# Designs tried in a protein design chat: VH-VL binders against Jasmonate-induced protein homolog. Part 38

Target 1, 185 residues: Jasmonate-induced protein homolog, of Atriplex canescens (Fourwing saltbush) (Calligonum canescens) (p42764)
Amino acid sequence: MASTQAMGMTEQQKKSVDEMVEKATNMGVNVQAQNSAVVSMINQTNVSMTFNENHNWSGSVVGTGYPKSIPTKQSRQFIHQGDAKDGSQGAVVYYGSNANGEPCGWLLAWCAPTNVTPTKPNRVYVDCGAQSKFDTISWDTIKAKLDVGPATTNFTDVDTETTIAAGVTSTGSFASVGAAFGLST
Key: E = the ipSAE of ESMFold2; O = the ipSAE of OpenDDE; V2 = 0.75 times the mean of E and O plus 0.25 times the DockQ between their complexes.

## First folded at step 26 (VH-VL; framework fv_iluzanebart)

Design b6 (from z5 with light chain D32E; at its last look DockQ between E and O 0.66; V2 from the best seeds 0.80)
Fold by ESMFold2, look of step 26:
Structure b6 (fold): chain C 185 residues (1-185), chain A 123 residues (1-123), chain B 107 residues (1-107)
Amino acid sequence: as target 1 above (185 residues)
Amino acid sequence: EVQLVQSGAEVKKPGESLKISCKGSGYSFASYWIGWVRQMPGKGLEWMGIIYPGDSDTRYSDSFQGQVTISADKSISTAYLQWSSLKASDTAMYFCARHYGKFGTSYWGMDVWGQGTLVTVSS
Amino acid sequence: EIVMTQSPATLSVSPGERATLSCRASQSVTYELAWFQQKPGQAPRLLIYGASTRATGIPARFSGSGSGTEFTLTISSLQPEDFAVYYCQQYNNWPYTFGQGTKVDIK
């Protein structure tokens, strides 16, 4: 069902996304990340979230991979190494529950070049809602939406009262992606 | 031959409902975001929101959230802009535009526009 | 919401002269800046995207420059058909926002 929520992030979402971008940036500096996206995600729901799926359009995860879980009110990070030509472009889906205990999903997708150019911009796309929404994902559809998407965005699913916000910035050496997975209200 | 063709001009009274259309041809309509832009008489351009017709994913500018409904019927390659209760302040020209973006290409933009639909709302 | 501010509001230019239009964003939009031309009774026409890339079919006399928060559209050797309103528009973030327009009049 189509969302009716406006595009602008709330002040709480903006703060949370900025904090996650900051965490990603600090990690990228500390590990001297190059040609990669450092991704930081916070779980602002009331249950632990579990990793479901990823997709790569360009690049791949390195190190210990995608966090298998994100405990309530905690953040987790991963590094996605970019390809030489097209940098880091990928997506992740995490599952959890809403306030009513209904199964829900959160999708984060990014285009995160380390050097933004007129043809290689920063992009995020986000979605959330009932878990069944993510049973079969058309990654071509997600990519088409992502390519038009903004550098920061949010979405709220009114039926499940779930919400997600994300942003991406580049430093020249690496890109920082911050996301907040949450509940509305 | 990519085109967006909009429905004709409308003259309405406050409180009436209205649904205007934007029909795409010459491309895979369901695979591109379609957005709506308002231009009040003698004024500039205001981006209202977008829809991805393939799955009806719809996003609104804060200024237009709750004021209009954006929808699409991909089976007939048509997007819609709809009011449940028009106000005189809704008097404007309304454009639809295809939003194209592809990472790594130099081709982008609100590249294809409809011809516009003039909506006049007066007592 | 990113506010786009254009200057001047009106620009009077003689045919054959150079016109320079400015656009400022309230925060960085990187290269995500487009320019549109609109004539009375018509839909806007995309001129420039990515700050400096001409859209298909746009004459070489139109050029764009800038990044971040400051952008310029230049029309070298203004032609009679160039009298119109010009809008800058950022697409770095939703909602996309337009400047208030610069009207280019014949002097």
Scores: ipSAE 0.824, ipTM 0.901, lowest interface PAE 0.9, mean pLDDT 92
Fold by OpenDDE, look of step 26:
Structure b6 (fold): chain C 185 residues (1-185), chain A 123 residues (1-123), chain B 107 residues (1-107)
Amino acid sequence: as target 1 above (185 residues)
Amino acid sequence: EVQLVQSGAEVKKPGESLKISCKGSGYSFASYWIGWVRQMPGKGLEWMGIIYPGDSDTRYSDSFQGQVTISADKSISTAYLQWSSLKASDTAMYFCARHYGKFGTSYWGMDVWGQGTLVTVSS
Amino acid sequence: EIVMTQSPATLSVSPGERATLSCRASQSVTYELAWFQQKPGQAPRLLIYGASTRATGIPARFSGSGSGTEFTLTISSLQPEDFAVYYCQQYNNWPYTFGQGTKVDIK
């Protein structure tokens, strides 16, 4: 399940992530979200993406839950309510296909502690690639990676030519997470 | 004691291949990112990329993507940096470093470094 | 990538004096800023993370401050062993990037 990627986020990815973060922020403000992660994801692939699974280290999704699908060129949002102690820490995986029609997956993980401090920042971790990478996920491994993750991150799987970028805000009553699921071709 | 020990200095010619190593001890090697940092003679630090030995998840800085290969063998707690064809411009000190994060905390740090491996490439 | 710029390039300080090093980020890195010390022939050593938290074993004379784009490393009373090159590093964004370094030498 080894993956190889260049870390440079393209200007387009940055723009997309920023837009999603903004959408998440607006949503959070509108619903007066607190101690939550508000997540906005855009599907920039050529086909619809479908929800596969999620994992909660702390907190849980609220409202209508995880979007069952993300149509091509559209964005969807959800709110992950944090628990009182450890905040919002979760991950979600969506399935789709790359430009060649190969089954692929995109993984977004986030950490939004209850009390964000300089030594307890919000973080994101992303991964994508062949769908088989996500058949059996070690969530402990994902969490370990997330724990050293940045506030803005991206990944491109060279084999499947899939890409993913994400960002999370650093301050506020809630964390705004933006993600862009895409293809590198 | 937590430590990273790197392989010895290398003197190579352009076009030659090279693989240097970084061996960890004193902690769960597979559970923390290992990064590589380049320092050209008299210059600053350059972050090259990282690998998670547990599953070999590997991420490169753009400047080093395709230029080097980062790998790891968790069975012997060793990370590697390799070149298929060295250039004179690859002459530098190369450091490996643990990127530490602790579950349940938000601690971060490249807190443990190897002693460095000097790579000299000249005709 | 986020560009980290340190100043001054060289800082000459007498033993016992205060040293103040600056680090600027091309964009906000919030508090995800680390400082490293490197002595000749040695690997870098982590001094500060989270902009202001000292790493384990780091003397109290080292302190970090700042947020967003402006950061400062202060050595309250320079000791002989503190003459070295200091690097700041952001870890807010992939890839992690270092400043070009500030050399602290003896006046």
Scores: ipSAE 0.873, ipTM 0.940, lowest interface PAE 0.6, mean pLDDT 94
ESMFold2 (binder alone), look of step 26: mean pLDDT 90; pTM 0.919

